# VH-VL binders against RNA-free ribonuclease P: the designs that were tried, part 42

Target 1, 238 residues: RNA-free ribonuclease P, of Hyperthermus butylicus (a2bn08)
Amino acid sequence: MAEARLQRLLRVYVLDTSALTDTRLRSLLGSGSLDEAVRRFAELIASVRIAYGVEVYMPPTVYEEARRFLLSNGVTVQSFEALAAWITIKPPTRHEIRIPASIVRDYVEEVRARLARGLRVAEEHVRRAFEAGGLYAAETASREARREKLGAIIRGLRERYREATRHGMLDSVEDLDAVLLALEVRGVLVSNDEGVRRFAEALGVISIDPPKFISVLQGLLRHSKTGGVAREEAHSTS
Short names: E, the ipSAE of ESMFold2; O, the ipSAE of OpenDDE; V2, 0.75 times the mean of E and O plus 0.25 times the DockQ between their complexes.

## First folded at step 20 (VH-VL; framework fv_traxivitug)

Design i3 (from j2 with light chain D50E; at its last look DockQ between E and O 0.71; V2 from the best seeds 0.00; counts 0 for: germline match VL .462 < .500, pae O 7.2 > 2)
Fold by OpenDDE, look of step 20:
Structure i3 (fold): chain C 238 residues (1-238), chain A 120 residues (1-120), chain B 107 residues (1-107)
Amino acid sequence: as target 1 above (238 residues)
Amino acid sequence: QVQLVESGGTLVQPGGSLRLSCAASGFTFSRYWMTWVRQAPGKGLEWVANINQDGDEKYYVDSVRGRFTISRDNAKNSLFLQMNSLRPEDTAVYFCARGLPEYDYWFDPWGQGTLVTVSS
Amino acid sequence: QSVLTQPPSVSVAPGKTARITCGGNKIEYYSVHWYQQKPGQAPILVVYDEYNRPSGIPERFSGSNSGNTATLTISRVEAGDEADYYCQVWDSSSDHVFGGGTKVTVL
C-alpha cells in the first residue's frame, strides 16, 4: 500500500495557474512563443501519460484562469485544446476535505499581518503624495510635472501594496483549489508560488516548481528511450 | 529639549540575558513610535526592533526574533529591550531612537547609545 | 528583502560638493532618509522623505531620489561634515533597512 501510494505520488500531478504561465517554460521547452510552448507542453504531457501513465489534473477554476490568460497572450485555441486534452479537469471535493484548525489559524495571522503592512504602505505613499504636492504647489511646477510625480507615487503604491499583501501568500481561490485537489488525489502540486507551496506543505502536499516538473517529465522520457534501446540491443544479440 | 538616554549595557556571557532601558524626556512619549537600532563595532547601523504608541504592535529584525522583546512604559517615559540568549554577534552599541507620531518612518532624535558586549 | 547599497567612502575637498549614493531596487518608490554619524556620536537625521531637512540642518544638505538611486548632496563641504552617512528606508517586508554607510573624508 505504501509503495503503491508512492508510485501514485510520482505519477499524479496537479497544476496551478503558474504552472502554465511561468516565464521560464518557453526556455525549458525550447519554444520561441507561448503558443509553441503550450503545444510542446501538450506533447510532453501526452508522451509521459502514454509511456508511464502520468496523470495531470487541474481544478476548473485554474483551468478557466489559465485559459483566459493563455488565449489573451497569443495562444491559439487549437494549442490550448491540445494541452487541455491531456489534462483532467477535476474539482476538489471541498465539502469533504478537512483542513486542520491550526493551518487556518496561521493563515488568519498571516492575513492580519499583511493587511497591517498594506496599510503602512498606503500611509507612506499618502504622506509622500502630500509632501510632493506641497513642493509642486509652488507656482513654478508644471501640471505635467505634478501629474508625472503623482503617477510615479501611485505606481509605487500599487507595487509595494501588492508585495506587502499578496506576494508569497495563498491569495486566490484558484490556488487553494489546486492545493486541495492535490491533497485529495494525493498528487504533486506544481506551482511557482512560494506561498501556495508553503500552504501545501503545511497540509502534507508535495510541491515542485514548473521547471522541476518539466525536468522530471523530460527525464522520464529520456530514461524510457535508453531502456528501450538497451532492450532492443539485448534482443538482437540473443 | 528632547532627550533619550540609554542604560543597561554591560559585558555578558554568551547565552546570557540583559535588559536595556531608555529614558525619554522633552516630548510626549506616548505619542511616538520608539525603536532600537544597534551598531556593531566598526560596522553600520542595523534596525533591531520598534514598538508603537500603545505597545500592541512590535516588530523585530529576523536575527533577534524570539530572543529579544521590546516594551515600553508610557507612564515612566521608558523604553526597554529585553535580550535573551545573547550571542557574540549581538555585541554592539544599542541606540534608542524616536519614531514619529502615529507612525515610524525615520528616527529623530537618537540617544547616545549603550554598549553591549557578549563575550566568553 | 530590500538591500541598500552605498559606496564605502567618498573623498571631497573643502568647499566642493560631495555626493553620496544609495542604491536600491526601485528605490524611487521608497521614502529615503539620511543620517550623519560622527565618530563616537549618535546618528543625526539630516534628510527625511528624500529631500526634506530637519530644523537646524544647513541648506548645504539636500536629497534626491530617482530610479534605483537616492543621493545625498553636501554642497560647500566643511571639515565638520566629515562623518559616516547612512541611508534608510522602510519596507513592508523587511521593516526598517539601512544602507551600509559611507565614510566622507574631507581632504
Scores: ipSAE 0.015, ipTM 0.512, lowest interface PAE 7.2, mean pLDDT 87
Fold by ESMFold2, look of step 20:
Structure i3 (fold): chain C 238 residues (1-238), chain A 120 residues (1-120), chain B 107 residues (1-107)
Amino acid sequence: as target 1 above (238 residues)
Amino acid sequence: QVQLVESGGTLVQPGGSLRLSCAASGFTFSRYWMTWVRQAPGKGLEWVANINQDGDEKYYVDSVRGRFTISRDNAKNSLFLQMNSLRPEDTAVYFCARGLPEYDYWFDPWGQGTLVTVSS
Amino acid sequence: QSVLTQPPSVSVAPGKTARITCGGNKIEYYSVHWYQQKPGQAPILVVYDEYNRPSGIPERFSGSNSGNTATLTISRVEAGDEADYYCQVWDSSSDHVFGGGTKVTVL
């Protein structure tokens, strides 16, 4: 049973959206387009499922998010459906999953701190806008200059607010569902998102990034084919 | 008049501890964020720590986190900095400074500072 | 915003204009504050929120902030303006950051 659990960690993976949207996907799969990369990814997943029983899971929330992204970026419905055929779409069973209270408490404290920093950024930018209004009164600057300055202040507010509140944090239900599903099925989470991976690892969920995932799957197939290829090459040199 | 007066700076051996105090007068101390800023001899200014009105939010520069504790006593109009596990690089003049009620975005006024020397 | 870069020194003749720069990546997104410190003394705030002067600070002190550079400008410099000058911002990650300081010499 210990062997079975170890083999599950080698053969069960849960994808978040970043596993399908990572910009390195095309080069790792040797593809000229995203549609081609998705087709090759589908072939890779299918092959390891057939050869090794590798299971790949995705929550419905992540599935819908990935579908919208890929179809909007030139992936055909046919290519996406070919990929989806080899992925098990399953929601986490949330009412039966247990999370240590200390981890939930730490997450709440982090959210509170980030919201407080976001408020400070907003207060700073209210003052910046007020002061700019005094300098950019109609008689001292053109109307277009005033509009451009306001635009710059708003861009700064949005960038600094994002840095203060959202950067590097688990901030969506899609990402949470991926982590919960990985915990439930005792699978490896595949994500390039630092906040998602940090949260998963705090729960004892092993995580890898999408390039590593692709590398692992390709390595599994090379070892299977290498055994057969090596035997076939030996015969051809007879 | 608004005034901040620091005290407690002295010579301490590495690894030692020291408690700095700042006495505030001339304003409603409990309405303001308060701050410690330090300046090593011949060097620039470095923010050290801040604390909100009620003392339940405290922030520290990375180099002192876990070693220094900022606190306040609003009944005595006093700000404190407990410094443990002192290092030679903590040698500096330590200034007490007043922030704003919303947060300590800038500092006005400053105290005259108290010198902490950490050497053996 | 973890680093603010100031020149170590600036020399200016009396009656001329001193410009003290504070460099930081996208510093135009930050409210920049400036402090004057004379030897053996505490810093005093001379400009806050880019453009404002505390009571008692003459109008010849002014600030600007654009792109990656904030600037403190001291017009009609007087001998009494000789001091070290520091810029400062608040950053959500680094908290309060000071520049390294600029020594203004009036010659």
Scores: ipSAE 0.585, ipTM 0.857, lowest interface PAE 1.6, mean pLDDT 88
ESMFold2 (binder alone), look of step 20: mean pLDDT 93; pTM 0.953

Design i4 (from j2 with heavy chain D56E; at its last look DockQ between E and O 0.68; V2 from the best seeds 0.00; counts 0 for: pae O 4.2 > 2)
Fold by ESMFold2, look of step 20:
Parts: sequence; C-alpha cells; structure tokens
Structure i4 (fold): chain C 238 residues (1-238), chain A 120 residues (1-120), chain B 107 residues (1-107)
Amino acid sequence: as target 1 above (238 residues)
Amino acid sequence: QVQLVESGGTLVQPGGSLRLSCAASGFTFSRYWMTWVRQAPGKGLEWVANINQDGEEKYYVDSVRGRFTISRDNAKNSLFLQMNSLRPEDTAVYFCARGLPEYDYWFDPWGQGTLVTVSS
Amino acid sequence: QSVLTQPPSVSVAPGKTARITCGGNKIEYYSVHWYQQKPGQAPILVVYDDYNRPSGIPERFSGSNSGNTATLTISRVEAGDEADYYCQVWDSSSDHVFGGGTKVTVL
C-alpha cells in the first residue's frame, strides 16, 4: 500500500561524485580511456532519458567536484560538457528539508564513538613512541635511525586515526548535498561511499552503487531496443 | 593474587538463554575494563564483548550483537554475560579476562573458563 | 579489518629457538600481544606491546614487529613450552583480533 503511492524509483536518480569517479567506469562501459567512458556514459543517460524519461540530478557542489576530477584525469571539456548536458544541476532546498531528531541524535553518538576510537589509537601510539625512545636510549642508535622510527610511528598513527574516525562516515558537504537532494526529489541516490549510503538509508532514501546503476540503465536500453512493442504494452500505457 | 572465576556454563537448546558470571578478587575491580573471550572446541580464541569501569560503554563482536549483553556489578566484583537466542555456533568455553584502566588493549589475567554447549 | 595469519604448527628441538609468526597487512602499525595456552588451561600473556615481557615470564620469550610480520621468539626451548600460541591486536573497526593459533611441538 505504501509502495503503491511511491514515486517511480526507477525514473529519478541523484549522483554523488563517486558515480562519476568510480575506478571501474572504463571497464563497465567497455572503454579504453576515461574520456571515451564519459562519452559513453553521456550516451547512456541521453538514451534512457529519451526512451523512458529517466531524470538524473546532481547538486552544484558535486558538479564542480566531479568536473575538477575528470578534467584533471584526461577527460576533455567537450566530453564532460556532453555528459553534463543530460544532468539536471539543482541545489537542495535546505531551508525546507526536515530531518528527524533521532537521526541527528544517532549521528552525534556515532561521532562520539569515533572520537573515542581515535583517542585509543593515539594512546597506543604514545606507548609505541615511549617504548621506541627507551630502546634507542638503551642502545647506541644513529640520529637518522631515530628519526626514521619516529616517522614510521607517526605514519601509523595518522593512517589508523583516519580509519578509526572517518571510514564509513558522511563527512563532506558535497555528499550531504547529494543526500538532501535525493530526499527532496524522492530519487535514488547513486554512490559507492558506505557512509553516504548509510546516512541516506537512515532517512529513507534508496541507494544503489554505480555498477548497479550502469547495469540498470543498460538493461532498460537493451529491452527498449529489442522490443519496442513489448515496451509499450509492459508500461500499461493508458 | 588476582583471580577470575567463571560460572554458569551448561547445556542449552538452540534459541535458549543463559547467564554467565565471573567473580573477581585480588584487585580493584571497578578500575578496569573487563572482557569476555570464547573458544569453540578445537578452535582458536575469539573476542566476544568488553565493558568499561562504570558499565556505560559496551562493545560486542558482530556475530553476537543484539543477542548478548555484557554487564557488571562493581559492589559484588562481578562481571556477567547474558546470552539470548543461542545458536549451535555459540558453543565454546567462555573466558573472563581483565583489561587495563584506560581500555582492554591486552588481557591479563584470564579465568579458567566455563563451557557452554548449544545443541538440540 | 585486520586478519592475523599464523602457521598452524611449528616443530622445534629442545634447546633450539622457535619462531612463531603473525602476518597482517601493515601489522607494524599495531601493538602486538602474545598468549600461551596449554591443553585444558587458560591463556597466559607472554608478550605485550610487541616487545615487553610481563613479570614472571622467562626471559627466553621475546617479540618483534616489522613490516607485515610480528614474531614471537622462544629461545632455548624446553618441553614445557609445548603449547598453542596466539597473537592479538586491537583494531578500531573489528576490536580485538586474534590469530588462528600456532601449535608448538617440542621434538
């Protein structure tokens, strides 16, 4: 019953940056270069727009981030603009969007848990540094050997701190804008970021990863091309 | 003379519940993180859960989250593990172990363990 | 996230040195702890924080940690050292992770 009133979820999509930067894009679109893959992606989006009215949205913040990434990685301005022509750029209407207080409360508790884990990593690395200092003081060691050991400890601290505090968490305004826009337009969020998808799903936003998104679009176009008459009957056109 | 003594392990049917206890002595129990670690017959060690000094922070391995509850009573120097919705895979010797005041980075000492068997 | 790989068994002659490895991706970023467990008994901590020996543990037990491998070394092995040995780390995502265990057999 609730699903009978729902917007058709296969017709509206919102992309985060990962949908355009996924390292598998070339393979998924059968392309030898990223530039060719972007052009094929544009053709795919255009084709499903024409055949099924599929709409693809992106916030301006995500658009600029994606543009910067793609142009820096060998995509021509022409290819990027061909893709962008089929994407609706729209900011979320932030003042009208409501988020349940329980979702915000859970987010705050998650942040607190991650800060606690970060502190444990730091305490572990203080012990590692203290013990390394004692070993070097007890044995004659070069100043260079001491500096290299300290550098390794700091690298370990930084890597493990990032894993403890940032892995699987929504932590950018660009990704938040994608989630808010998907909520506003009742669209499916396309992302491979675990933290972004988890936050979106807590708000009732359906999400899929970029490989699944490509597969869905290709499947729609394959059925349209093979059976135009069947497409007409299957849609129950009134 | 630090001692940890587990009790409550027995045979229980799948879907059943069981409560394990650990009696602590020879140290200031309320100052330490406490931990449960289990070992299936013929298998290795698996961390199950830990709890901080006042019982306000509790952490669980994914396979038991929502089914097991760790708790402590500092007045009685006792640690507990409430196990619900038990599965055959929960069959193991359950050890009580002491961590550190700041966290349970390593475990010293351990109790001798109590055997839980889950079978039809 | 960390998976700790130990060999299932190691054989060593009395008086020789046993080396028990614990493999993990960038395990040098972790403090590694080691436990001895004899049949029917509770584990005993033998090394903590890679290198340190608790009071009461013989000096012939020692540890190291570099690259992707931590190692427990037992010098001048005695028959009483025959046991299972486990490595352990704390990981921010998985919490405590134990290796699969290594059975040390003294010839």
Scores: ipSAE 0.534, ipTM 0.827, lowest interface PAE 1.8, mean pLDDT 88
Fold by OpenDDE, look of step 20:
Structure i4 (fold): chain C 238 residues (1-238), chain A 120 residues (1-120), chain B 107 residues (1-107)
Amino acid sequence: as target 1 above (238 residues)
Amino acid sequence: QVQLVESGGTLVQPGGSLRLSCAASGFTFSRYWMTWVRQAPGKGLEWVANINQDGEEKYYVDSVRGRFTISRDNAKNSLFLQMNSLRPEDTAVYFCARGLPEYDYWFDPWGQGTLVTVSS
Amino acid sequence: QSVLTQPPSVSVAPGKTARITCGGNKIEYYSVHWYQQKPGQAPILVVYDDYNRPSGIPERFSGSNSGNTATLTISRVEAGDEADYYCQVWDSSSDHVFGGGTKVTVL
């Protein structure tokens, strides 16, 4: 039973949105475009499914998000459908999945802390804007200079606020669904989001980043080719 | 005149405890964030801890978290740093500094500092 | 993101201009503050919020912040300007962060 479970863990994968949108995938798949990368990814998944029975899952929420993203970024419908054909869309059974109260507590604490940090970031930038505005209200500053300065402050606010409140934590229901699905199917979560992976870890879910995922799949195929040749050679000599 | 005066720095053995004090004068103490910054001999400035006006919010550098406690007594215009489980790496001049009324983005003014030496 | 990098030392002749840099990833998105510290003395705020001077600080002291570098500029340097200078920011994840400091020597 333990061996069977281990085999299942190695053969079942759940993808979050980042698994399909990771910028490193193009390079890993030897593609010049996102569209080509998606097609190659589809072929890779198809190959490992056929050869080794690898199963790849995605929650409906992740599917929709990925679809929207990919189609908006130059991926053709045909390429996307090619990929989707080899991915099993399955929602996690949310009403049956149990999450330890300790994990929920920790998450609430983290959210509270991040909200507080976000507010501080906002306060700092309001103050900064006020000070900058006062200085530029002086007759010598051009309208252009004022606009540029304000723009910089706004950009800074957005970036720092995002970093304070969202970066490094589970911040979407799509990602949560991916983790829950992985837990349910006893699969490996594929994600490049550290916050998502930490949450998964807390639940006992194994996670890997997209590059590792690709490497694993490619590795499987390489081993099958070498094993097949060895078997064919052994049969020809007997 | 705004003034901050630190006290309590002395020689202590590793694992020991020490309490630093900062006496504030010349301003409405209860309106300001307060902070501790330390400087090891021949080294740069390192933020240690800060506390908001009413003492409800406290923040610490990672290296002192769980060992140091910042506190204040607004009635006495005093800031404190309780240092437990002291390490040789904690050897430094400890400065008391004033933040801002709304938030402590920068520090002005600074006290003259008090020397803490942790050595066997 | 929370690391501020300063040159360890800057030498300048009297009457000339000293520039002290503070490097950080996207430092332009932060408010940078600068402190002067003379030997055996407490730090003194000389610039706050990138380019503002506290009361009592000479106009010779100015600050700028762009890209990945903030700069403290001291014009018409005097012997009395010889000191260590520190940049500082507040970061939401790391709270208050200081640069390593720059020793300014007046030749």
Scores: ipSAE 0.021, ipTM 0.567, lowest interface PAE 4.2, mean pLDDT 88
ESMFold2 (binder alone), look of step 20: mean pLDDT 94; pTM 0.955

Design i5 (from j2 with heavy chain E102Q; at its last look DockQ between E and O 0.62; V2 from the best seeds 0.00; counts 0 for: pae O 2.1 > 2)
Fold by ESMFold2, look of step 20:
Structure i5 (fold): chain C 238 residues (1-238), chain A 120 residues (1-120), chain B 107 residues (1-107)
Amino acid sequence: as target 1 above (238 residues)
Amino acid sequence: QVQLVESGGTLVQPGGSLRLSCAASGFTFSRYWMTWVRQAPGKGLEWVANINQDGDEKYYVDSVRGRFTISRDNAKNSLFLQMNSLRPEDTAVYFCARGLPQYDYWFDPWGQGTLVTVSS
Amino acid sequence: QSVLTQPPSVSVAPGKTARITCGGNKIEYYSVHWYQQKPGQAPILVVYDDYNRPSGIPERFSGSNSGNTATLTISRVEAGDEADYYCQVWDSSSDHVFGGGTKVTVL
């Protein structure tokens, strides 16, 4: 009974774009090309759906983003559409989804904290640029040396600003749609994006990364092949 | 003369509470971020908490979050650290330090420190 | 930038130059500040923003920061310079980070 409950809990998945674009997809599916990997992924999803009723969802926004990426990287329209045929493309029902006010409050607090840290990085780099300007003027450095120093300061600002404000935060409509759909269908979110997964987990949505997702599906098929006769006998009484 | 004077450090049992004070003079206290930094006996410096001018922004090192509360009284030129659920690893000299008006990027000046000992 | 690495000790003869290093990944992207602390005393800021001195700090104290290493340099070392020295940065995730400290011994 515990096994049946666990399998029921793992029957519904929602993919974000990273689940289809993860660079490890080719090796995980034993493929030489991304197009072949997509076809094998389609076969895997089809097989678990038939054997276990596993449902895989994707928002239209994620669908379009993934399609654009895969077609630009050598995947044929036919291969992508073969995969999509086994995925339920469904927008989240945004007007009916409820999010606890505390989750929204926590998100606002996180954004505020990140903006404050970003400002502190910027202030630090204003001081760095001011001091560098004095040093290079006094040293009579070449135009090339001055440009290189300014470029280094700007690179440091950009890297530290990104770390302070953007790293690990949900900040796109596509990502939000994937999380909302997973919440709505009570499914497991498949993503390798830290910010997407953190936001999903705050809403009580279970998340796994794409390699784990592939491993789970492959494991289900191994179990299905081992128990094929027993499963079919049980279903014949329904 | 800019001066910071800490007080309130004493011996406390684990799980106990203690309130540290820092009296500021010689500058416009309400214009500056203020900070607590601690130093365990024979160890290095560790930042503990800071607070902005009005007391509505407060930040803490992870190990004390939820147990310590920084506060200030600008009318009395005083900074405070309320320390609850004290642990042996909180044993340290606690320094009060002045930051800058925009943030406490560095610390100048520091007080003399007050010793907190947490042991059975 | 969660860790700043300093050597535990440096020995220097009077009149010579002491160099105290502070290691961190891409520390050149950070403004590094330095403090002097004598036994039983409060720390004193000696360098801020890599190479600026507060009022009252002798010109013998200087700083630099490039690559993965910031350095505090004390030229013409005097017996009174014997102390512990700490580097410090602000980091967006760890907040204020101090190095482990370097004991400077003047022999």
Scores: ipSAE 0.580, ipTM 0.848, lowest interface PAE 1.6, mean pLDDT 88
Fold by OpenDDE, look of step 20:
Structure i5 (fold): chain C 238 residues (1-238), chain A 120 residues (1-120), chain B 107 residues (1-107)
Amino acid sequence: as target 1 above (238 residues)
Amino acid sequence: QVQLVESGGTLVQPGGSLRLSCAASGFTFSRYWMTWVRQAPGKGLEWVANINQDGDEKYYVDSVRGRFTISRDNAKNSLFLQMNSLRPEDTAVYFCARGLPQYDYWFDPWGQGTLVTVSS
Amino acid sequence: QSVLTQPPSVSVAPGKTARITCGGNKIEYYSVHWYQQKPGQAPILVVYDDYNRPSGIPERFSGSNSGNTATLTISRVEAGDEADYYCQVWDSSSDHVFGGGTKVTVL
């Protein structure tokens, strides 16, 4: 039973959105475009499924998000469908999955802290904008200078606020579904989001980043080619 | 005149404890964030801890978290830093500084500091 | 942003202009504050919110913040300006962060 579980763990993967949108995937798959990368990814998944019985899952929410993203970024419908054909779309059974209360507590605490930090970021930028505005109201500042300064403050606010409130934590239901599905199917979560991976870890879910995932799949195929040649050579000499 | 005066700095052995005090005058103490900043001999400034007006928000640099406690007594116009489990790397001049009424974005003014030496 | 980078030293002749830089990733998105510290003395705020001067600070002191670099400029440098200068920001993740400091020497 333990061996069977281990084998399943190594053969079952759950993808979040980042698994398909990671910029490093193009390089790893030797692709010049996102469309080509998706096609190559589809071929890779197909190959390992056929050769080794690898299963790749995605929650419907992740599927929709990924679809939207990929199609809006130059991926053809044909390429996307090619990929989708080899991915099993499955929702996590949310009503049956149990989450420890300690994890929920920790998550609530984190959210509270982040909300507080976000508020402080906002307050700082309001103050900054107010002070800047007062100085530029003086006859000597050009309209352009004022606009530029305000623009910089707004850009800073957006970036710092996002960093304070969202970066490094589980911040979407899509990502949550991916973690829950991985837990349910006893699979490996594929994600480049540290917050998602930490949450997964807290639940006992193994996670890897997209580059590692690709490497693992490619490695499997390399091993099969070498093993097949060795078996054919052994049969020819007997 | 706004004034901050630190006290309590002395020689202490590693693992020891020390309590620093800062006496504030010349302003409405209870309206301001307050902070501790330290400076090791010949080194730069390092933020240590800050506290809001009511004392319900406290923040610490990672290296002192769990060992140091910032507190204040608004009735006495006093800021405190309880330092436990002191280490040689805690050796520094410790400055008391005033933040802003709503938040401590910057510090003005600063006290003259009090020297804490942690050595065997 | 957890690290602010300053040059360790800047030398300037009397009457000339000294520029002290503070580098940080996207530092323009932060409000930068500057402090002067003379030997054996407490730090003094000389610039706050990138370019504002506290009351009592001479107009010779000015600040700017753009891109990845904030700059404290001291024009018409005097012997009395010889000191260590520190930049500082508030970050939501790291709270208050100081630069390493710059020693300004008046030649």
Scores: ipSAE 0.163, ipTM 0.651, lowest interface PAE 2.1, mean pLDDT 89
ESMFold2 (binder alone), look of step 20: mean pLDDT 94; pTM 0.956

